# VH-VL binders against o14526r1to248, part 13

Target 1, 248 residues: o14526r1to248
Amino acid sequence: MSYFGEHFWGEKNHGFEVLYHSVKQGPISTKELADFIRERATIEETYSKAMAKLSKLASNGTPMGTFAPLWEVFRVSSDKLALCHLELTRKLQDLIKDVLRYGEEQLKTHKKCKEEVVSTLDAVQVLSGVSQLLPKSRENYLNRCMDQERLRRESTSQKEMDKAETKTKKAAESLRRSVEKYNSARADFEQKMLDSALRFQAMEETHLRHMKALLGSYAHSVEDTHVQIGQVHEEFKQNIENVSVEML
Key: E = the ipSAE of ESMFold2; O = the ipSAE of OpenDDE; V2 = 0.75 times the mean of E and O plus 0.25 times the DockQ between their complexes.

## First folded at step 2 (VH-VL; framework fv_ustekinumab)

Design a3 (at its last look DockQ between E and O 0.00; V2 from the best seeds 0.00; counts 0 for: pae E 17.5 > 2, placed apart)
Fold by ESMFold2-Fast, scan of step 5:
Structure a3 (fold): chain C 248 residues (1-248), chain A 119 residues (1-119), chain B 107 residues (1-107)
Amino acid sequence: as target 1 above (248 residues)
Amino acid sequence: EVQLVQSGAEVKKPGESLKISCKGSGYSFTDYWLGWVRQMPGKGLDWIGIIWPGDSDTRYSPSFQGQVTMSVDKSITTAYLQWNSLKASDTAMYYCARGDWLEPAFDIWGQGTLVTVSS
Amino acid sequence: DIQMTQSPSSLSASVGDRVTITCRASQSISSYLAWYQQKPEKAPKSLIYAASSLQSGVPSRFSGSGSGTDFTLTISSLQPEDFATYYCQQSYEYPYTFGQGTKLEIK
């Protein structure tokens, strides 16, 4: 008698739990993205500082040798590379602020997720409660019917037969009310479950769209920096070419 | 390291106002609920309420509604619990604690602030 | 409000014993139950959340079980540092009520 109930509730609770935990991972992934970009920005800042330091070495090279004009070419190139990576550091720091701002807004929205989950779980409990009453009401009604039939076979008094009929009608009314309560609870449960599933799906889709946009910003910043680095290297090659091989 | 550091012990007279503090560090202050719990001497734990630092949204226990006010200052990652008029029955240890947004059971607790109200 | 009732109110045990503490909710709280340990003159420490999930840094001898209205905290092999007062708390519905506490004392 309890097998159907246990199987049904197990399946529905499992599906809901999977969706709930999927949504829970959203804010975690936002924080992880911010952490990743923060480490990436630190790498760029370290590169920039190291390159600026290296540029000083080129500036302090032997100024009177035939190689002196090429030391200047290295210094200019190194300074420009340091600046490219410093600009990327600033862009990534700005992006971290965007990620954190999104994360804060996401959590402001998602704190209501707990309250919605509780509401849906409450509907599950109400349905479970009323579904336990239905078999009892049915059994009572069947017992009243059996008693009424037994009295008919025993050729009992009309007064006792009337009492049995009244009890059977009362049990039938109780069963009808139990069915109505079950139907109402089931409808509420199904509606809240659907509402929760649709909201969780919308949250997951919105999160994915936001994450894609943030990754797009990351990619664009890196690409812009690579273009600038390419320009610095092209300038470096031209500056080398422009150094005269004839002694001045 | 994640820490909640509370203000020092207070000794007050009935009718006086008081504001105690709880400073969070080592985590994103606006990503977690900040809760307050009262423990009267030799008694168990009483849940006062929680506040969401991001928007100052509050949930109070009915037993504490109108008795106490929770607030936050995000710029210094500090939460406050305030009384306009203390009673002797407010004598207790007050703890602040951090709760997750999905499952707000407390994972990090402050050391507690002892509040003594006597004439 | 949801009432949380712990049993027993106090318990005496020896090191190495298996100890079980029970917490009962006045209505179903699903798995929104946490367990806390409090030593004399110290703040409570989180042990278990979501009825059965062990908090980071908590020894594996602690475990939680149950759902709905009946929950248990089990210490599989009691250690000297485990003598404390234990509290359960529901976070299903506001206010997030605590049990009255179970004091675990050395025999």
Scores: ipSAE 0.000, ipTM 0.456, lowest interface PAE 13.5, mean pLDDT 84
Fold by ESMFold2, look of step 2:
Structure a3 (fold): chain C 248 residues (1-248), chain A 119 residues (1-119), chain B 107 residues (1-107)
Amino acid sequence: as target 1 above (248 residues)
Amino acid sequence: EVQLVQSGAEVKKPGESLKISCKGSGYSFTDYWLGWVRQMPGKGLDWIGIIWPGDSDTRYSPSFQGQVTMSVDKSITTAYLQWNSLKASDTAMYYCARGDWLEPAFDIWGQGTLVTVSS
Amino acid sequence: DIQMTQSPSSLSASVGDRVTITCRASQSISSYLAWYQQKPEKAPKSLIYAASSLQSGVPSRFSGSGSGTDFTLTISSLQPEDFATYYCQQSYEYPYTFGQGTKLEIK
C-alpha cells in the first residue's frame, strides 16, 4: 500500500499508469481465462471419447478365446480412463460457470467504479483547459503593460492613457481569475488522482484474489483427476496379475 | 462534450495510399480504446480493430490484419487508419469509436468517413 | 471467431407496439454484449452495454436482457423515431464481432 503512496507522484505519474493498465486488463484477463479453460475442456472431452471408442473395440474382440480375460482387463481400464477424463471435462465446464459468474460480478464492480472515477477524468479535462488558456491571459496582460509604458514614455493625451489603463486593469483581473482557476483545478486534480489510484489498487487486489481462487480450483480439479488416473493404472496392473495363467 | 470528428470523404483509385483521421476531444484520449469499424455499402458493421492511444497497443481483426494500419498521435489526440494500396473492395464507410475504459463496448462514435475506390 | 446471429432480419411494427429482437452467440459470451441503433445515412448510436445496462441519454423504453448465448433488445412502446437498423456486438473475445443487423420499419 505505502509503495503506491510513496511513488505515486513520480516522474510521469508512472504508478497511476501501471495501476490503470492492470485494472483495464481485468475483464480481458477474465475472458482469456474462460477461453483457456474452455479449450482444455474440449481437449479432455476428445480424449474421453477416443478412449471410450477404444474400449468398445476391445469389446468386439473374440469372446471365447484364451486371451479373452486379458482383453476384459483392457476394456475395463479403458472405460475407467475414459470416465476419468469425462469427469475432468465436467469439472472444467463447472469451473467455466464460476469464471463467468466472476466476470458478471467484475462488470458490476467496474460500472460502479466508473462513476466514482469520472470526477478524476473531469478534473483532468478542467486542468487541461485552464492550462491552455493561462499563457494567453499572461500574454495579453504583458502586452497591455507594454502598451501602457510606451504611451507614458510618449507623454500621450490623458484620454489615451485612461483607455490604456482600463485595458490593463481588465487584463490584470482576467489573469488573476485565470490563476485562481488554475490553482483550484490543480489542487482538485491532485486530490482526485490520489483517490483514484487508491481505488484502482483496491480493485486490482480484489481481482487478483478472485483470479487466484479460480486458478486454484483449476489446479485442484486437474490434480484430483490425475490421482484418479494413477489409481486406474494401479488397478490395471493388479488385474493383469490376478488373471490365472492356467485359465489362459 | 465528448466528440470524435473524422476527416472528410475520399475518392481514390486502386493502388493509391490513403490515411484517414479521427480526432478525439472532451475526454482523456489516452485512457480509452479507439476502434475502427467498416460498413460496406448496404451491409452491416465489420470490426477492424482497436488501439490503445496511451501505448499504441493494437488488436486487429484477422480479416484486416496486414490490410490496414492503425496509429495514433496522442499529442494532438488523433487516431489514423491507413492503407498502403487501396482495392475497389475497400469502398465503404469507416467509423471510429471510443471503447469504454472499464467496459470494452463502444460508447461514442465518429460521424464516419466515406472512402470510394473506383477506376 | 464468435458468430452473432440476429433474429428477425427485418420486421414491421406500429407506433406503441412492444418490439423484441434477439441476438444469439455461437458460444457463451457471458454478459459482454452491446446493442447499437443506426439510422439511414447516420453513424451508429450506443444503446445498451453489458447486456442490460442502458447508455446515458438513451430513452428508458429501450431495455436489454440475457446472458450466455441468448440476448434480447426490447422497445416497450415503439416511437416514430425508432425506425432504424439494430446491431448487437460481442466484446468477449477478439475480433469483437457484430450481428448482421435487424431492420425495424414502422408501419
Scores: ipSAE 0.000, ipTM 0.417, lowest interface PAE 17.5, mean pLDDT 83
Fold by OpenDDE, look of step 2:
Structure a3 (fold): chain C 248 residues (1-248), chain A 119 residues (1-119), chain B 107 residues (1-107)
Amino acid sequence: as target 1 above (248 residues)
Amino acid sequence: EVQLVQSGAEVKKPGESLKISCKGSGYSFTDYWLGWVRQMPGKGLDWIGIIWPGDSDTRYSPSFQGQVTMSVDKSITTAYLQWNSLKASDTAMYYCARGDWLEPAFDIWGQGTLVTVSS
Amino acid sequence: DIQMTQSPSSLSASVGDRVTITCRASQSISSYLAWYQQKPEKAPKSLIYAASSLQSGVPSRFSGSGSGTDFTLTISSLQPEDFATYYCQQSYEYPYTFGQGTKLEIK
């Protein structure tokens, strides 16, 4: 994961927005994960039902004949497989509940975070505003300087020169103030931005860790079911082997 | 040596046009302004106006506004004073003089151009 | 326009004399005053600028003083070459205006 404090210092103070947008994707991912797991559960349920039907089919096998005992083996095996998939369905449904619960908690966290970073947004706006004043202040000062020089060249009265000088000084002071405001706003922004970045990073990391944990649970559930299925297959083989031709 | 050299004496008739010149040398032509002064025969000095060679900006005395035109050719460090239509009352000695940007006084004078307007 | 009035219009003096010429402005011109010397059939020569500053090459016997409305040109010891007409000029505001001149003649 990229260090948020270093990567979101973009031009025009757009970094905050980008960062915030990224964080907002978290809840979306959570929902998508829930939907994915839901779909998997549906598949497993369908599989379970199908296996159950298959078992019934096996039970309808001709009871008469030498092959009849083997239909029982199929029936039993199919029933067991149906149960395995049903269990998995249940596990996944429970997992979905966990994901949804997490989603709710995540929304609360995001709400809180949003409230905490509002001051950063304000700082961005302030900085933007003061930044726009600087060029104007500079231009005004330069214009006054030029005007003063013109008047000097024109050999104007001392009175007029004094007036011009006063205007220039005022413009200079205005520029100084603008610069000061800018510097102050920038400093404030930098501090708040950094703080926000760190908060967002922590939030994102926590989110990812939680998501990984959920994925782990998902994987574990599937794996366990496969193990069970494997066992059923082994039993099936064993059962077949235990039935000799001579016994039939 | 810093000097202003003016064009020679002119004898004209009323209604004629005239352009007299003042050439500066020995200094940076654009670093100083040039002024023109009229002196009628046996009379005092009359301030006509000044021109800045750098951008040809001008200031005229109200008495001369519209009566004369000041101009410069920087390439040959020459200033000009011109009349479109001379009057007998324009008969006078005309001086160009240099002024410092920092001190609004004449420090160097041309030798003068005598303009005589008679029918 | 600012009117400049010189006094006297003419005066006679002898070599070695102390001579004083005055110039009065119709309004305050601070120190924006220059003095010029003009000999017959010659161009004016700059003597003083900024009311009291000597132009380069001007003898030290020339001095200017004053501020506001009243100004004085002083020649401490008159020399033969000093007989001429003297003009004051204000450069406080446009149009720049000259005094009417003071003719200094030999006694």
Scores: ipSAE 0.000, ipTM 0.486, lowest interface PAE 10.8, mean pLDDT 90
ESMFold2 (binder alone), look of step 2: mean pLDDT 93; pTM 0.955

Design a4 (at its last look DockQ between E and O 0.00; V2 from the best seeds 0.00; counts 0 for: pae E 20.5 > 2, placed apart)
Fold by ESMFold2, look of step 2:
Structure a4 (fold): chain C 248 residues (1-248), chain A 119 residues (1-119), chain B 107 residues (1-107)
Amino acid sequence: as target 1 above (248 residues)
Amino acid sequence: EVQLVQSGAEVKKPGESLKISCKGSGYDFTDYWLGWVRQMPGKGLDWIGIIWPGDSDTRYSPSFQGQVTMSVDKSITTAYLQWNSLKASDTAMYYCARGDYLEPAFDIWGQGTLVTVSS
Amino acid sequence: DIQMTQSPSSLSASVGDRVTITCRASQSIYSYLAWYQQKPEKAPKSLIYAASSLQSGVPSRFSGSGSGTDFTLTISSLQPEDFATYYCQQSYEYPYTFGQGTKLEIK
């Protein structure tokens, strides 16, 4: 098992892994929504063309004369229905543009997210390096302290005592610098992990809010069309009622 | 790329016949209405009518019914506007224009054909 | 026939002005309305269809609104190339009549 792999993705990083995976699903779901809406717009366009063809057939294949007012009612209704569905097609095409614009924003954010993952891995590498050296610095300091105590007990020359003291002081300073580097590397790692987690949470919240708004726009467009279709149908019924038998 | 190219200016005398043309290119000619519009000198736009090139289904303004004939030769993607007997009052600019199958508002216009009828 | 009445018949405005032109139908035409721009010695150019939908290639400073009988063309910030005559047209019922036109001139 890789030391960095286990350290970064191990048990202590489980929450980070879950958040990162969720963030990666955002652009996928945005693309899927765009695909769904595109397919729905195609359905609406096909319906619109079919209604227009019905209107044309009523004009071409029906007898004129006494029954012309009846066929005109059907033709007008078919034309208006086709226009309702054409309008929905246009609204959905515009909504696809909105979904794709949001998708572009997501891609920019996710590019930055990938760069943060690399930066966090760099911080882990720095921490790992310092962690390997810290025990060695500690051992060196302890050995210099033991050497100094041994020479003190042996009553050696002042020159040897001064040399041992200098070595101990240098080892102490080296240990102190190693501890400071470790603390700095650990603080940097912890800050980067916290910053990434907060960013991933904000990205997920933003994504859910945008998706809800886009779905709301879709629902409104469909509802608007249903209202218009109902108005066309009421006009159709009124036109039937208004046709007199004498005029037929 | 989508174009309607009309025939050149005409100078005629009252009583003469005339047929002007409008050639469509860059699109499926049979998927759109083809309309004609008159603009008398210094005046607004008058809707003459529309024709469906696929089957020649034709809708005329009542004020032009019987005064002009719209026709199409879809094999050369060309529409025609024809008078059997011109009047001085027919002096105008004549435009052809393309309309969508459902929303026949015109989206592409020809450059116009000036018809001058003088005694 | 459905009569289309434009107001005003002519209008003077300066570059940068917000300009509105109205079109009124003699009966409801729902959203079956188009707007055209025509410059001298040139063919009309399509601006708006279905009352509010911009035609491809038309600048976003143009917008249309309205339904039923009352419609408005708006130019949000007038540009030098916008000085022209503007026409509305209904496409609800044959004949598809045009408005009388609105001439927009530079002050």
Scores: ipSAE 0.000, ipTM 0.397, lowest interface PAE 20.5, mean pLDDT 83
Fold by ESMFold2-Fast, scan of step 5:
Structure a4 (fold): chain C 248 residues (1-248), chain A 119 residues (1-119), chain B 107 residues (1-107)
Amino acid sequence: as target 1 above (248 residues)
Amino acid sequence: EVQLVQSGAEVKKPGESLKISCKGSGYDFTDYWLGWVRQMPGKGLDWIGIIWPGDSDTRYSPSFQGQVTMSVDKSITTAYLQWNSLKASDTAMYYCARGDYLEPAFDIWGQGTLVTVSS
Amino acid sequence: DIQMTQSPSSLSASVGDRVTITCRASQSIYSYLAWYQQKPEKAPKSLIYAASSLQSGVPSRFSGSGSGTDFTLTISSLQPEDFATYYCQQSYEYPYTFGQGTKLEIK
């Protein structure tokens, strides 16, 4: 929270703006992740189709001669490898669905974020308005006090002195109300700025956690495929070794 | 069997109100977006918007915002497209279509409802 | 709004021909593109989603390719039932705009 707190305390509303811009990058990165995985899935599908085609070539390779058992080993291995990559394609397609689902949830959160920004900016505007009124209220009060003191020194009539006293009391009351409005507006502004900064930090942390989880799913799917490919390769080597040469 | 079945053709005069329907069957109605597409006679496809039946969340094309209202009745798995006051320019074939939550491109389409507005 | 432009607007071909239709987005839409087929007086039919993924039940002679701004729909060996109007649609940003359509006609 100190990270976002430090940015929030930047000059004017610069810290708030920096945090809000960072949050807006979230949906962009989610779409970019979906696009990356989609391209990766296309690579896997292309590989699968190419290996399946290669398997057909192996089965048509040449005569049922002494080499036929080795052609069968190539065909079986190629078919299994094609299936490994096709399964990864399907897993990646499912992951794209998860990424897009998360993207939709982000849109709802960002809609609320935009409403929060408007609320915070309204508080800034209110504070600016009362900030302008407070100095004028203070000036009026001071002028009334000076006028009352001047009249006292000039030995003015009781009627004029009473009027000056009434004006000073009204100016004091106005100043008191202006101070109360300023304090209220300042408190509202500070609270909303803090709430916004904490909300933006929470959104960024939540986004990072979601992105890490999605990347973890990606890594797991690829790892499963690597394990299966390794098994296909070991079977391939063993099947080659098992072809006998004694009767050739 | 997944199907979207739309209401029958309508002939209306300018200024009249209209509500057409699209009934989904063979799938979980609340798991998919339901979209509306307009096709004016001899013209191409024009995207109106989509509605999420689970919470009635809508996304309209700016061209149609305020011109039509999309709604759903989950209890009868039916979506609606409504006009308060029809114009001659509303004359078109209207299609409903299902979009996967995860891939919003439409996979299943209704047969269409022809709306004719003339006087 | 994202503009989708198809090329050509119409083309004539014979059964057995290899046909290609292109679609261009006014900005990058990554792989968020679908292709639809529409026959006269019928509702559109989904062919391809995610630029290159075939919809269930669509013949393997149909294929899609492309990413970013340039996309292609290919029919490897045209059949009589393939004469129709084809539309592309982007689903990257609301509104999900369609291309103007490409009419595929006999000869």
Scores: ipSAE 0.000, ipTM 0.376, lowest interface PAE 19.7, mean pLDDT 83
Fold by OpenDDE, look of step 2:
Structure a4 (fold): chain C 248 residues (1-248), chain A 119 residues (1-119), chain B 107 residues (1-107)
Amino acid sequence: as target 1 above (248 residues)
Amino acid sequence: EVQLVQSGAEVKKPGESLKISCKGSGYDFTDYWLGWVRQMPGKGLDWIGIIWPGDSDTRYSPSFQGQVTMSVDKSITTAYLQWNSLKASDTAMYYCARGDYLEPAFDIWGQGTLVTVSS
Amino acid sequence: DIQMTQSPSSLSASVGDRVTITCRASQSIYSYLAWYQQKPEKAPKSLIYAASSLQSGVPSRFSGSGSGTDFTLTISSLQPEDFATYYCQQSYEYPYTFGQGTKLEIK
């Protein structure tokens, strides 16, 4: 994860929006995760059902002949596999509940965070506004200076010159005030933006930790099932080995 | 003499459109900005917004954003305030006022335009 | 929005009195404050800009002071023509909000 405090600088005043947008992706990811797990659960359920059917098929094997006992081995194994996948399905369904619960809590957190950073948004707007005044004030001042110079060149009356000077002075003061306003707004923005960035980062990190924990749970559930499946296969092998040709 | 002259009183019905004017004279129209202020009957002054005649840039109060539109015609040194659809609550005196370029205060005021909106 | 609060809302005074009206901003507005005078059924008149600068043509008995959040309009010796409503306005941030006004009446 990139340090948020370093990434909101440089592109005009869009840093806040960028960060906020990034944070808003959290709940989306949570939902997507739930959907993904749901799909996996469906697959496992399907697998379970399929194995159950397979077991039934095995049970339909001809009871006659020397091979008949081995159909029982298939039946038993298939049933066990069906149970393994069913158990995984249930685990995943429970996990989905956890993900959704987290999603709800996440939304509350986001709401709270949004309320806390409203002042930063205001600061962004203020800064944007005052930033637009600087070019205008500067241009106005320059225009007054040029006009004053023109009048000097034209050898205008002292009265006219005094008037022009007054205008230039006024423009200079306006520019000064604009700069002051800008500096104040900028300082306020920087402080609030930094605070917001830190808040956003903390929120995102917390989110990622939760997501990783959920993924861990997912992985664990799948792994356990695989272990069980492995055992079933081992038992299958053993069962076959325990049935000698002479016994058949 | 520097002055702002506003258009006459208006009597309108709700839903009607209206455009009132403010004509500046006696000064360079583009050297100053113009603002609009609302005063409801018996109430105080409400800042609507300002417009820079030079480039028609505007700033609106959030309370008036989207409710009114400011514009200017430099050729006749006239500023306008318009409504697309008037409300009874728009009944008020409307003042235009001049400010120094990027100065924070109004220095010259129009005489006001009374707008009455009633069914 | 920046809230501007004037005090008092109304006051009575006599000719010759020294009158003081205050305006408080909800946050610092530096010197971005103006004062206006409005007489009944008349347009406002500009008195002070930039907190303490007197507008052209305004009598010297009017003065403004203050910075940051607290501002004062002073009339050193009240004249008959000074009975009116006075408004302060901030221009630090949009919207440029006005105070609620102070009505100065004759005692």
Scores: ipSAE 0.026, ipTM 0.533, lowest interface PAE 5.0, mean pLDDT 90
ESMFold2 (binder alone), look of step 2: mean pLDDT 94; pTM 0.959

## First folded at step 5 (VH-VL)

Design n1 (framework fv_traxivitug)
Fold by ESMFold2-Fast, scan of step 5:
Structure n1 (fold): chain C 248 residues (1-248), chain A 119 residues (1-119), chain B 107 residues (1-107)
Amino acid sequence: as target 1 above (248 residues)
Amino acid sequence: QVQLVESGGTLVQPGGSLRLSCAASGFTFSDYWMTWVRQAPGKGLEWVANIKQDGSEKYYVDSVRGRFTISRDNAKNSLFLQMNSLRPEDTAVYFCARGDYLEPAFDIWGQGTLVTVSS
Amino acid sequence: QSVLTQPPSVSVAPGKTARITCGGDNIGSYSVHWYQQKPGQAPILVVYYDSDRPSGIPERFSGSNSGNTATLTISRVEAGDEADYYCQVWDSSSDYVFGGGTKVTVL
């Protein structure tokens, strides 16, 4: 039973390790998402500041002359564009806070997962130990039976026969305990392995759902900003048309 | 004369390795299970490892599994314990003892060999 | 049986009887062995299979094992019986298990 125990344990442990490794990648991806959004927010903030600076250039245009009304149109449009990108920066900063809050929740879940993994590995060790000793208790019982049978065939004293019978009975009880411990350890091992597999699956699914939701929020914020930028540009074109070229 | 004589105990640094030997005489060594039992200074007896007559089965206490290896050479009437990745808590007198699978009592003991794991 | 419970010490007057207990859940279904160890020496088997004595061990040493308690009894105690005494069983989960030991002092 030693070979079977080692083979079965090794195969199950490999599958368990693969699944657990996948689960441990979750927090890494959460941190990577936060980093990505942070860099993206910096791009938007940089754009906003540059556009605000460009708006000041339009404001410093010649205060008198035929082109003055167009500089005002440029200034208004540039200010609105800068504001659109600043608002996206703020939305992305809020999203980073959401990602980090999820990260903290994830750390607590992973701490509990690690404790349960230790418990599952302990069950593997217990089963391995009991599996190794089961053949030994069986051999002891069989040897006691053979010795008792040998004594029955010899002209042996009643005292020696009673002694052999007692030893055989105790060997039988030892074997019974060994079998019961094996059955209990196997049941515990199987239950904990199943529980671990289901937990790993649930954690992976929950993580994927959270990441999809966070990316959805990111996409919505970007899309909303692009719609606003389109509206600013449409207003810009209309404001240009409203400047008269007729004699004033 | 039935006897067991251990050797190999010495001072070893944590993380080091050491091999203990036990020489048997006065009985048919190949007929018996052999066992290593240790005793930390001022503490009780603790089983460490045992090995079947033909060397086909080996068993270890949890704390040494993967670090210690029990073996025997029936032609030379010798028992061995290879100890790797030694820890301070492995400091003990290591006894070689004879057991019979039908009689899991240890009727013959060596005098022990002291292993000290310290920096 | 991962743990066998022995009293840390037992004091007895010369010529009287000392009793050392070894407690374990349903230990009566196990075969209990007893060892004597004097300072700086290897253990010596004094009682095996609950009540049997090896050759050379005085009849003053006897054992019993029933229910949750095994007992080593030393009658007519002599100064030379002063030693540490250990009980031991074989368990299918733990292999060989020793008790914590009892120091017998003859005063």
Scores: ipSAE 0.005, ipTM 0.505, lowest interface PAE 9.8, mean pLDDT 85

